# VH-VL binders against NFX1-type zinc finger-containing protein 1 homolog (znfx-1): the designs that were tried, part 1

No score or structure here was measured in a lab: all are predicted.

Target 1, 210 residues: NFX1-type zinc finger-containing protein 1 homolog (znfx-1), of Caenorhabditis elegans (e9p860r1531to1740)
Amino acid sequence: RQQHRMNLTISDKIVKLSFYDNVTDAENVGLYPDVQGMATNLFFWSHTSMEESPDEVSWLNKHEISMTVALVKHLLKQNYTTNDIVVLATYSAQKNLMYREYANVFGSTPDSNVIPVETVDSFQGKERKIVIVSLVRSHRGGRENTGIGFLAVANRICVALTRAQHGMYIIGNGAYIMNNSELWNKIVNNLRRSNLIEYNLPLKCVAHGN
Structure headers, positions and changes below count from the first letter of each chain, unless a header shows other numbers; Kabat numbers aren't used for antibody chains.
F, E and O stand for the ipSAE by ESMFold2-Fast, ESMFold2 and OpenDDE, each averaged over both directions (binder to target, target to binder). V2 = 0.75 x the mean of E and O + 0.25 x the DockQ between their complexes.
[cut] marks letters that were taken out.
The coordinates of atoms that the task and the answers printed are left out; those that the model quotes come from them. Centres of patches stay.

## First folded at step 1 (VH-VL)

Design a2 (framework fv_acimtamig; at its last look DockQ between E and O 0.08; V2 from the best seeds 0.00; counts 0 for: pae E 14.2 > 2, placed apart)
Fold by OpenDDE, look of step 3:
Structure a2 (fold): chain C 210 residues (1-210), chain A 121 residues (1-121), chain B 106 residues (1-106)
Amino acid sequence: as target 1 above (210 residues)
Amino acid sequence: QVQLVQSGAEVKKPGESLKVSCKASGYTFTDYYMHWVRQAPGQGLEWMGIINPSGGSTSYAQKFQGRVTMTRDTSTSTVYMELSSLRSEDTAVYYCARGSYEYVWGTLDYWGQGTLVTVSS
Amino acid sequence: SYVLTQPSSVSVAPGQTATISCGGHNIGSKNVHWYQQRPGQSPVLVIYRDSNRPSGIPERFSGSNSGNTATLTISGTQAMDEADYYCQVWDSSTAVFGGGTKLTVL
């Protein structure tokens, strides 16, 4: 079994460890360029901001939306286009709010460059150079260990984390999700060992090379 | 007017496979998860698994892993559940049920009429 | 595996209040859903996320969840409420049902 999609860091740090231990890397993925403006081509940007439920059914995380917008702006400054980037939201409420925010920030006309936002499920079978994953779920006030719902399903986690080619950036509460899923526990701990998860996103200055 | 219409009753022998269909209508088929739940005669509800809106991802109860396969056909708005290596204990009414939301942790808000499958030698 | 415990049966006189319990370890930290199944029929969602009623469900149905017990309450119980009731939660990626409670309206 050979994968032809993901850069070597994603393959090594996430996929081979957690999803497909018998997968080998095709030659083409070894030729992928570095993501401009980013210190790494894989990173978990963690936070501890709480989630919200606007309709008592779905979930959203406004702080993650802010983080996502900031990251997208940064990438666009590096001359990436809307065809290069996709944001994957784990919940519809998050997706919907992101759409509104993107419309406000990047334009809402049909001819405007709007970064696509999709749910994880709707993006199955698809790929893009840069993928930003918004996990949404964090501590809910008043209740302990409420679970992480969608995020606990292994196949969906696999889909969410295997769509990126050149770079993948996960936005979420790493400390929370790792305690609510064995799979996430493995992933987060492995990223920690490689210094690929922090509360601060490491960037690379293109002008100075550091 | 959400409707889930399942295929008719079946009689199977041990070792055979069953395949139940569930045709959905009255809503956007590709927006919702679908569940399968079974109920043995005089027993409670038993969750079998879930299939995502695109049909490309499934999650099965551990009890049925390796023996159950869920698929869906967007062109016909139909979900399928196949269970292999049947045994007498698999005699049950099998239900398809729509997820109340596009998330795995949603409720089962609409149910099919059920399909009785009898496994006997 | 996570286990939900329900009484096998509950009886109530017409017009009285029926209470069905669903026990589980720290179930108050989970979202509990309830399903009604009348004889020979498919299950119907009657309560979702502890205390919410779907459209079409009478107001006499209510739910609560705290500690180790979730409760379905049916006020002014009617003959048509005679059915099996199942509580349900999610444990990781697995849906877990209680054993069911047969409600008899005397």
Scores: ipSAE 0.006, ipTM 0.530, lowest interface PAE 11.8, mean pLDDT 90
Fold by ESMFold2, look of step 3:
Structure a2 (fold): chain C 210 residues (1-210), chain A 121 residues (1-121), chain B 106 residues (1-106)
Amino acid sequence: as target 1 above (210 residues)
Amino acid sequence: QVQLVQSGAEVKKPGESLKVSCKASGYTFTDYYMHWVRQAPGQGLEWMGIINPSGGSTSYAQKFQGRVTMTRDTSTSTVYMELSSLRSEDTAVYYCARGSYEYVWGTLDYWGQGTLVTVSS
Amino acid sequence: SYVLTQPSSVSVAPGQTATISCGGHNIGSKNVHWYQQRPGQSPVLVIYRDSNRPSGIPERFSGSNSGNTATLTISGTQAMDEADYYCQVWDSSTAVFGGGTKLTVL
């Protein structure tokens, strides 16, 4: 009944409102520091960019890779290490492309000083201080709705959104997924009510702190 | 180097089941889908289905629904394909093939050596 | 239920250009992949997404796709190019292969 992992904002806005009404917070989670360089500890960084699926079984979103890399670079400048942050991808194809982009941006080998990327399934039971979740699924530029696949499975979404200790940043097409899932409709509406979803990610400069 | 090593040839009787293994090496097993494709003697390639080794989810060709089962063991990096209620028309070479997600989306970029299964009455 | 149609065989003289067709309803809107299978061997990917070559495939292999026909073209054919060639698309989450074309050099 008592959760010991998540920052109070994540527990209050995601878990308690969308998954488990009977969850209480352990004392230690109230002592977590704010994520440096971010205006908030929970945010849905929304977009309207297309998904891709060349084999209609695997899915990727190249724009979310660019968004993720930009956020990773920002967090690394806040003196976070590879032990502090993980990127969760809802599809293995997205994970693979993220590591390819890491090689292009940070160096030629996967063991460069870059933030780890894992699938939601492979990260079950694990946790990190900061979690970035790439949702992948979106529209295909006017084609018929292809659904949201993995994102329709409530227990897998619960796993994905409960891995973060200090802060969680969700990257996805908010409008698309909320219109394709009752669960995501609830999640996105909760975030909207709290001003925690937008197309621009609110940052905070700690090096020039006031 | 990516390698897919399959189990050896088998001889079966009608009504039995076959189970072919495919052991992957040289890459992160759970990052790539695995496909099964068969080829009857003197015939073309026929896709049977796909498994995502990360979560174990599968999708099968309609023709094989109800007869085929694909599983995996992540601890040994091995995929299995089982085909039940065998008929003589199931005599074929059975291939595992890795599905590409990187450069060549929707393609089968590495293939196992094939497993000949002969179904004789 | 989607069907790909290939000629059963194509013959060319050494050094000439071989053209292998793959017919399908509105195949120009699909990504077409091509595999080479030499006798007794596993298939090898030679063209992906209509016209792209994987690393290690000679530049004499090329492809195109428009309308109802995709085409694999092999220029300057060599004896080692004798093989069966299969086109493949995805349709309704199903991989569909053509029937295969045996290329004979001379």
Scores: ipSAE 0.006, ipTM 0.462, lowest interface PAE 14.2, mean pLDDT 83
Fold by ESMFold2-Fast, scan of step 1:
Structure a2 (fold): chain C 210 residues (1-210), chain A 121 residues (1-121), chain B 106 residues (1-106)
Amino acid sequence: as target 1 above (210 residues)
Amino acid sequence: QVQLVQSGAEVKKPGESLKVSCKASGYTFTDYYMHWVRQAPGQGLEWMGIINPSGGSTSYAQKFQGRVTMTRDTSTSTVYMELSSLRSEDTAVYYCARGSYEYVWGTLDYWGQGTLVTVSS
Amino acid sequence: SYVLTQPSSVSVAPGQTATISCGGHNIGSKNVHWYQQRPGQSPVLVIYRDSNRPSGIPERFSGSNSGNTATLTISGTQAMDEADYYCQVWDSSTAVFGGGTKLTVL
């Protein structure tokens, strides 16, 4: 069965302008519902918390894990299930730490199910209703020019951004990412022009639409 | 040359509302965030909030939640800050300041001249 | 809420080096910006992202940030540097300012 990866907003603001010449959105993509409890179906939730590395090859961002936990808790309250949500980490070390932290936080949920956490590579060829991406890389000051590694590879970024059917939520240091990648600079500027990148989540009151 | 020009001084009574304007020129208005910061006489800088002129989204300091509203008019490149239920302790110079993605969007790189607001009974 | 601590005043003789500290829990993990406010004037950005100078700011201004303390350093201090200096960070969704330090050049 054909699954459509992108809603129209994601196609227009990121995929079409940043990665593809002629993105074709099928009509049935427009038939998917808006994400419950969120004011937008695409958002970059920005922060300024620094990365950690135990070996200068593996990368972690503990603050981003806390942010993903907060977002997942909100979505579960909107009646989404563990089959609807996936969290993609751009680094295996982040994925492994997320698994441990999620077990601590969500192990006592009524369903006793752990939210799926995968790397972009391990999720290749798969899709979910809601995709949350943890970008991880965030340097302060003099380390900014060490590069952003995985995120500089356009094909892998495309894979991460095309896995969502209904909603895509990106968690990262927007200022750091845009200053250290020409590709991400274009993505962030496109999101900024559409009011889709901020330090606060775009939550929506179910009763009032606020 | 970047310029932020604010509206003139105001004298208000407790319980009234204040609306200060900040007109931007010398750059693309929608490419930069705008912050509002106040300073009571002889005191330090106090952040009030931020607005994205492109989409109109706002974020306010907890102390001002429910009393402050920030808006913009893209046709005139102007940002507005409204503060309601004024008290004597709201007497301050109110500044608008530009937030830059080039530096860090939480960095205030150009400041308006300030608007003195005096609240007295 | 996140708190930044600055000394209320620092005094230095002309030509000497002034050092202004900004204390905060794990502030080395945050980007620190510094503003200069001369009497009766609007603040001016003098350092952004810990150690970077905007165009037009003299090379005698420098900054550092590590652990729990960020520092603004002004070498060869001049009378025109007499001002209040504020450090600032972004914490989640809020800009946080230090209380300000009055630099007197005597």
Scores: ipSAE 0.006, ipTM 0.451, lowest interface PAE 15.3, mean pLDDT 79
ESMFold2 (binder alone), look of step 3: mean pLDDT 93; pTM 0.945

Design a3 (framework fv_acimtamig; at its last look DockQ between E and O 0.03; V2 from the best seeds 0.00; counts 0 for: pae E 12.1 > 2, placed apart)
Fold by ESMFold2-Fast, scan of step 1:
Structure a3 (fold): chain C 210 residues (1-210), chain A 119 residues (1-119), chain B 106 residues (1-106)
Amino acid sequence: as target 1 above (210 residues)
Amino acid sequence: QVQLVQSGAEVKKPGESLKVSCKASGYTFTSYDMHWVRQAPGQGLEWMGIIDPSGGYTSYAQKFQGRVTMTRDTSTSTVYMELSSLRSEDTAVYYCAREGYSSGYFDYWGQGTLVTVSS
Amino acid sequence: SYVLTQPSSVSVAPGQTATISCGGHNIGSKSVHWYQQRPGQSPVLVIYYDSDRPSGIPERFSGSNSGNTATLTISGTQAMDEADYYCQVWDSSSYVFGGGTKLTVL
């Protein structure tokens, strides 16, 4: 089985998948070196863990936070720095929990967060070498029960995908998002055809050259 | 009850700087992004920028890039908007507005701060 | 930047249905939000995500969005509905407002 080689520009793939009319909005994802320690520069790391809502207006997914921690730790071992990485959360509650968990794991100082965590909206207009996106929403009782807010956030993430310079890693429930968003149904199907969505991270073993 | 309370009206001269405050209450301050929107007399609404109160990260409208600075103080649940190199065209009511939990819309607005720039 | 076009004014008789349009290229692919602003007051969110109403907003307010036009509909229009109405979208890196429509209930 041959592995799909990443296209030279991540933005070209995302623009074709999302059918955006404004092509220039996607051009901030450029032709850059392969991400060290990763077999691909674009990947959807899928899972099936359900989200939590402590107050029915905020959403968080603790499993996705653990996944972001694992990925960030791996990237830091590959000589990436905190200036190279940003984690984007689709919900403010997720962002706030990430700040607390990251302080415990990465040793933040009292007045700073070691790994930048932003909402998609506060990050718009910005770029980073590596962007990790946490989608949060994973389980609903059907389309009429999902709420319009989820669909709007899912569509907004497509734009956020244009903000990575070298690599982009999406963490979410692939089956859930494709079943609850027509746009994401097309995106996930195209990622699947390119072998860019799986339950296991596509790590590249430097010692074995794979 | 969610409430955003802004600082009082200001009169400035061309070339000066403006700093407006917006104190939030009734919710977890760091959980919602805050925006600044202005409205010149008799004109429409114009978006200026956004700040993430937890991380302090900001993004500004192209028109204001280089002239606007947004900051926050988590100990007082207050966001600030500073606009430098004021011109008469900056005469406007300045609003802070909270972004809704799903992003993209403004669910609560401050009362507005009238800023008059004249010689 | 992305441009939203609204009529400058709309007039309606009391009790009749008012419609306020918001034009934008492929706006049906975006989420449209609507704000009501009475003279001297702050804007108030009346519709979000095309058609949802915040708590406290009367059921006579509704919205739709398809193709190149989003519409705010006010049924049984009352004198208290006189205000400026603004549509708004998020477009890739900016929050864009329409020019506003003055609704007169005559």
Scores: ipSAE 0.007, ipTM 0.578, lowest interface PAE 8.9, mean pLDDT 80
Fold by ESMFold2, look of step 2:
Structure a3 (fold): chain C 210 residues (1-210), chain A 119 residues (1-119), chain B 106 residues (1-106)
Amino acid sequence: as target 1 above (210 residues)
Amino acid sequence: QVQLVQSGAEVKKPGESLKVSCKASGYTFTSYDMHWVRQAPGQGLEWMGIIDPSGGYTSYAQKFQGRVTMTRDTSTSTVYMELSSLRSEDTAVYYCAREGYSSGYFDYWGQGTLVTVSS
Amino acid sequence: SYVLTQPSSVSVAPGQTATISCGGHNIGSKSVHWYQQRPGQSPVLVIYYDSDRPSGIPERFSGSNSGNTATLTISGTQAMDEADYYCQVWDSSSYVFGGGTKLTVL
């Protein structure tokens, strides 16, 4: 069937290879601009930092919050607005902690909008030009494997990875999640073959004029 | 509450340099870019340049390149603007202004510093 | 460099609607911000991103942007609205201001 939302790279590397056999791209999707300040329109910004779960039913990843805020600051410097960007968190505890970190980092602002943070479930059916996805799940201290919870549910992952129009940036422990899911093994390997996953996020400096 | 407090008025002679300070409070200093904007008597606003306080990166309006230097001190949450080789047309009120959260606009302004350049 | 053009002055009767224009080539493709400056005071942001109001700015301030003209509109104009008004854009790597418009409430 024909998709009308996603940049060709996202469709090619995520949707067509990992979720759906027979997806084609609508004409308008090929006209989308590249994301300013980024070397690519799709990237998995990987790390090896641990998760936290103080009560075994809620999950958060503080390092992913720092990575997310750094990327948000970079994109705002590229003249993107709070209406252009959304952060998707796979757990509500991560969403709540993200808003606390916004307050710590940005303080007070007369801007009536902050960059929205939503859970994957609450953003179903919505879209944005730029989507940042925080996966949260990783090892616990001592290299303990506690599974991947939400990330094992294929239809929720499909929702999370199909919300972006122009660009999508995934933040997670790639090595961990690929070893805990056949779906994620396939996704991560597709990204590795395309050089779209690394520990360093490839940026493109536009502070110097055209 | 966000405050930008600038150093006091100055009288300078042609050929001297000026250095104006802007102390920020009420927010995380390194999270927002800071700008300098001047206004000659009876005239409009003129952008001079920007500093990113986290790394010290600067970019200046073409008119001021070679004469302006912007610096910051993260331990005191203070930015500085230095303008060299002063002329009488540099007489103006100099403002620091914080760039807003989503960029491109100025959400808080300092009180202004009058600098008079006269022989 | 990019140029923004404003009328030098606009006069309005109290309670009426004031309209201040900001002209620029293809300004409708840019985000336009507006500042109020009362005599002897620093500028204050009143509109950003064409039409958004910062916290504390009354609803009678509104903005629009289309084609070659952005507009600041003040409905129910009051004596306290008498000030200079500047439009501003970010263009390339420069921050450009209009020349300013003096609003007089007669």
Scores: ipSAE 0.007, ipTM 0.501, lowest interface PAE 12.1, mean pLDDT 84
Fold by OpenDDE, look of step 2:
Structure a3 (fold): chain C 210 residues (1-210), chain A 119 residues (1-119), chain B 106 residues (1-106)
Amino acid sequence: as target 1 above (210 residues)
Amino acid sequence: QVQLVQSGAEVKKPGESLKVSCKASGYTFTSYDMHWVRQAPGQGLEWMGIIDPSGGYTSYAQKFQGRVTMTRDTSTSTVYMELSSLRSEDTAVYYCAREGYSSGYFDYWGQGTLVTVSS
Amino acid sequence: SYVLTQPSSVSVAPGQTATISCGGHNIGSKSVHWYQQRPGQSPVLVIYYDSDRPSGIPERFSGSNSGNTATLTISGTQAMDEADYYCQVWDSSSYVFGGGTKLTVL
């Protein structure tokens, strides 16, 4: 049993740990290039900003949208295109707001220059070179714990974290999520041990190579 | 460096109220939740409650609901804990403890305030 | 309410390894934190997120968590390690401490 999609870091740090423990890596994934402008091809960009619920059904996180926009801008500067990058939102409200913000930031005309934003469910069976995952759910430890909803479903977590080829960047509240799911607890702790989760996203200077 | 400095020891009578202060320094006061934890003599640690950075949200342990009030003053970087209707069982060392960014743990503690309740 | 169970006391000879357990239902799915409290002092975080050490904590302190038991391990125990140790978790917006374990260095 081999996987032919994800880079070795994603496979080793996330997939084999949590989803497919008996899967080996195909030769093609070992030939994947590094993501330009990024220090790593896998990273959890953590934050502590709270989410909002416009209708008490779906959720959005404005701060994560800002983070996502910043990351997308950075990647575009590295000459990645709309065919290379997808943003996965865990909630429809997040997708919708993010789409509006993209229009505001990059232009209101939906053209080939707009980075696609999709929900996790709508991206099943698909893959992209670079995937940005916006987790949305975020609470303070002392506040009412409303859980993590969608993020607690193992199959959906698997889908969300197995769509990337060359690089995956997860945006969310790692501290909160790890305490609300056994899977996320394992994933986040493993990333922490590997220095792949932080409040600051490590970038690589293209000009200097470091 | 992070410091949490609490007010001094107090002696109270049953039925009275106590109010302990915790002055924070060395970090962004408005970015961290503050907690109160007490410890009766010879006993373990007991969580009392939490107050968020803004002071607009508090949550208390069930045991103390109705008797405890936590407040904070951003201008002085001070958190307060008031406990009313004191009884002998409230004799304890009271600690303020910082929690950062929903981490779930307390990384810095005050020096503690001994409150003795006796007739 | 969630409950954490610790042994009341553990004794160890100097230089030996001390092990303190913290039991809880499916505690392996939670992040466990450990505090050291020396006599007359405030608690000090010694382990967080099961196995991570804060700056300044000696390497002889380690932690693990799986199943229904978290464990604090102190290798090469020294006299200065004599203290009460508390495990702690966050559960449903509440913070739960174990009963504490008194570690005596013989």
Scores: ipSAE 0.020, ipTM 0.598, lowest interface PAE 6.0, mean pLDDT 91
ESMFold2 (binder alone), look of step 2: mean pLDDT 95; pTM 0.965

Design a4 (framework fv_acimtamig)
Fold by ESMFold2-Fast, scan of step 1:
Structure a4 (fold): chain C 210 residues (1-210), chain A 122 residues (1-122), chain B 106 residues (1-106)
Amino acid sequence: as target 1 above (210 residues)
Amino acid sequence: QVQLVQSGAEVKKPGESLKVSCKASGYTFTGYYMHWVRQAPGQGLEWMGIINPNSGGTSYAQKFQGRVTMTRDTSTSTVYMELSSLRSEDTAVYYCARDTHYEFWSGAFDPWGQGTLVTVSS
Amino acid sequence: SYVLTQPSSVSVAPGQTATISCGGHKLGDKYVHWYQQRPGQSPVLVIYQDSKRPSGIPERFSGSNSGNTATLTISGTQAMDEADYYCQAWDSSTVVFGGGTKLTVL
């Protein structure tokens, strides 16, 4: 029950506060399990690295893959299991590259990686304790913006942001996406007011043995 | 309108601690991240760290971890940078600088304080 | 650790165009900001996010960033532009500055 209310709380903070004037309190936020090793259960980990595309329809962000690897490594050190975590990509090309990188770092079986990697669309109707989302879209290094494609679709964003039971970690170029979307401008501004968007992860970081 | 005013020059001996203040005015103090940057005589700019004046959250450059502490007082719109175990190599002008992005950092700094010259000598 | 490389000095005659380079591995993937520092003064932001100019900065200042190199361009250079120029970028959670370029207007 707590997990279901957690999903609704995340949705309320990000979606309702961004779309509607009628703000409701996140009534149960203090009652849910905190993500071990993290100072917050909802966070936007921002960067300024560029996107890549081989064909202008497939999109990649290699820096975001490195960021997801770092976050997953941290969570595994906090005793989360591979069944607790999923990494979602907004583009199939990003998922495929993450799949290969994750196999090299975390290991794989013949059929799958040890850490699940899915697209937002393929994860519809499913939930995990911890969801990490790679947004992919960013500037192109040549200063020609191509927009944010998938991320401009409000309903797809809402789906992605409601999949987590205990923790949601969004990885993307916050400045770029807010400059290219009124919806993301509202989302990012709401996260800033709560100190939930930074260039550094909000790690609890200190473990004392005993 | 927007202004950052730092405390005055200091002379310190090796082993002492330094505490520099930076008083902000002309904007919403808690809405912008604040950075500390130093510059040794004749040398380039060196980033020391960042503080969120709203939450008090900090992040420091690895070189200064264990020696630097950044704090703020929201009632006086002032940020502080304390550097301990001073050495002659810490002789520098210390600057506070505001991030250009409201309630988020973009990595660009505007405005900058006037600087505080700290001389560490025996 | 990530390093930004600038030439130590650049000289131009008054009225000519000055270019100052800033090199870094895949620097085009990052936003680059540029600061001007006159002797005894605090740095002043002259270009942010590769090519954007803050209010009050003359149009003769421009910037670009692609591949491994960012460039600050000052057209119609004036004596008042004589200063040290620093590029700056984020690398992960750390701010990195270039070593600085002394612009001399001869």
Scores: ipSAE 0.005, ipTM 0.439, lowest interface PAE 17.0, mean pLDDT 81

Design a5 (framework fv_acimtamig)
Fold by ESMFold2-Fast, scan of step 1:
Structure a5 (fold): chain C 210 residues (1-210), chain A 119 residues (1-119), chain B 106 residues (1-106)
Amino acid sequence: as target 1 above (210 residues)
Amino acid sequence: QVQLVQSGAEVKKPGESLKVSCKASGYTFTNYYMHWVRQAPGQGLEWMGIINPSGGSTSYAQKFQGRVTMTRDTSTSTVYMELSSLRSEDTAVYYCARSDYGDYEFDYWGQGTLVTVSS
Amino acid sequence: SYVLTQPSSVSVAPGQTATISCGGHNIGSKSVHWYQQRPGQSPVLVIYDDSDRPSGIPERFSGSNSGNTATLTISGTQAMDEADYYCQVWDYSTVVFGGGTKLTVL
């Protein structure tokens, strides 16, 4: 029963976000606790920092890397391990840079022992307790022919949204993605209605200040 | 069905330039990157560069900077690769290959264009 | 500049398992793709993202990637598998290919 209620909650939100009652529950049945240290199990941590492209064919967002590192540090303090968490980057340049930033922040930890970073495509058919998604693409304006490409592909978005067993945390420019993708417009509006998108992380506090 | 069809074989003299075309069909041309990869006789695969057909942005391997130019025509779903100041070492089969924005795997390749540079 | 190292050749008897290595510094943090090239033909993607198979590629092809080595494994090797095999990664702003391995089925 407890397992079914938790699975139904996560599945219901994924259905609402992706296809509004058109996606079937693909979650494995198991005991799913609340994510420790977080007030919600699904959240879009929004920002307005612009993307960077060193060659205009590779895409990265350094601010999203900083946000991801901060979230990872918080989760590791909650007794989660490298086997519990995966970071999904929508672009290989972001994945590569994130590995380097992990080494800088965690210093003495070998790259093989840090939180895995994969692209959405390389994570096809896999699951983790906690999935963090870095969307990367973020643009103030300019030529629409530079597009958002990957984010318009619904099947890849579905992979990212269905791979979390306990919690899903999306990092991106909410305003940008909703204005450039019909699917993401629906997703962001559904999150907004549920108070699941904001500029600050919903950290869980106890009465004693921790 | 996705297809990449390249222009035919060329014979060039040292100092000339070549221009190879690659016509894409069966998918949305601007949703995928296009790369150029060459292979000298009996040698391995050598990456030359990448073009984003959407904006036309390009990035070239260091070895080819200053000699290679990649362009596209969205009205014909065609990418072009021009290589200038040809030398005999540029004799190779030149391939176009499509990649996604995710992990840059080459899921479809053109049939190749043999370019022979001789005097 | 990033470098991928492959053995120049690998020989295997029909029905046996062939393994082709691709060495690179911290390659386990990258997505590795593998291509098969028969003489006179274009390369064909046989494994992408370390271990995934494109539609139409037989299940006897598999891949792994960990630490400093990625591996392409062909179980029950057949004469038709005789070809050159290349590994490939994207390293920040450039595509890097391994030198290629010639697989012979004797």
Scores: ipSAE 0.006, ipTM 0.494, lowest interface PAE 12.3, mean pLDDT 79

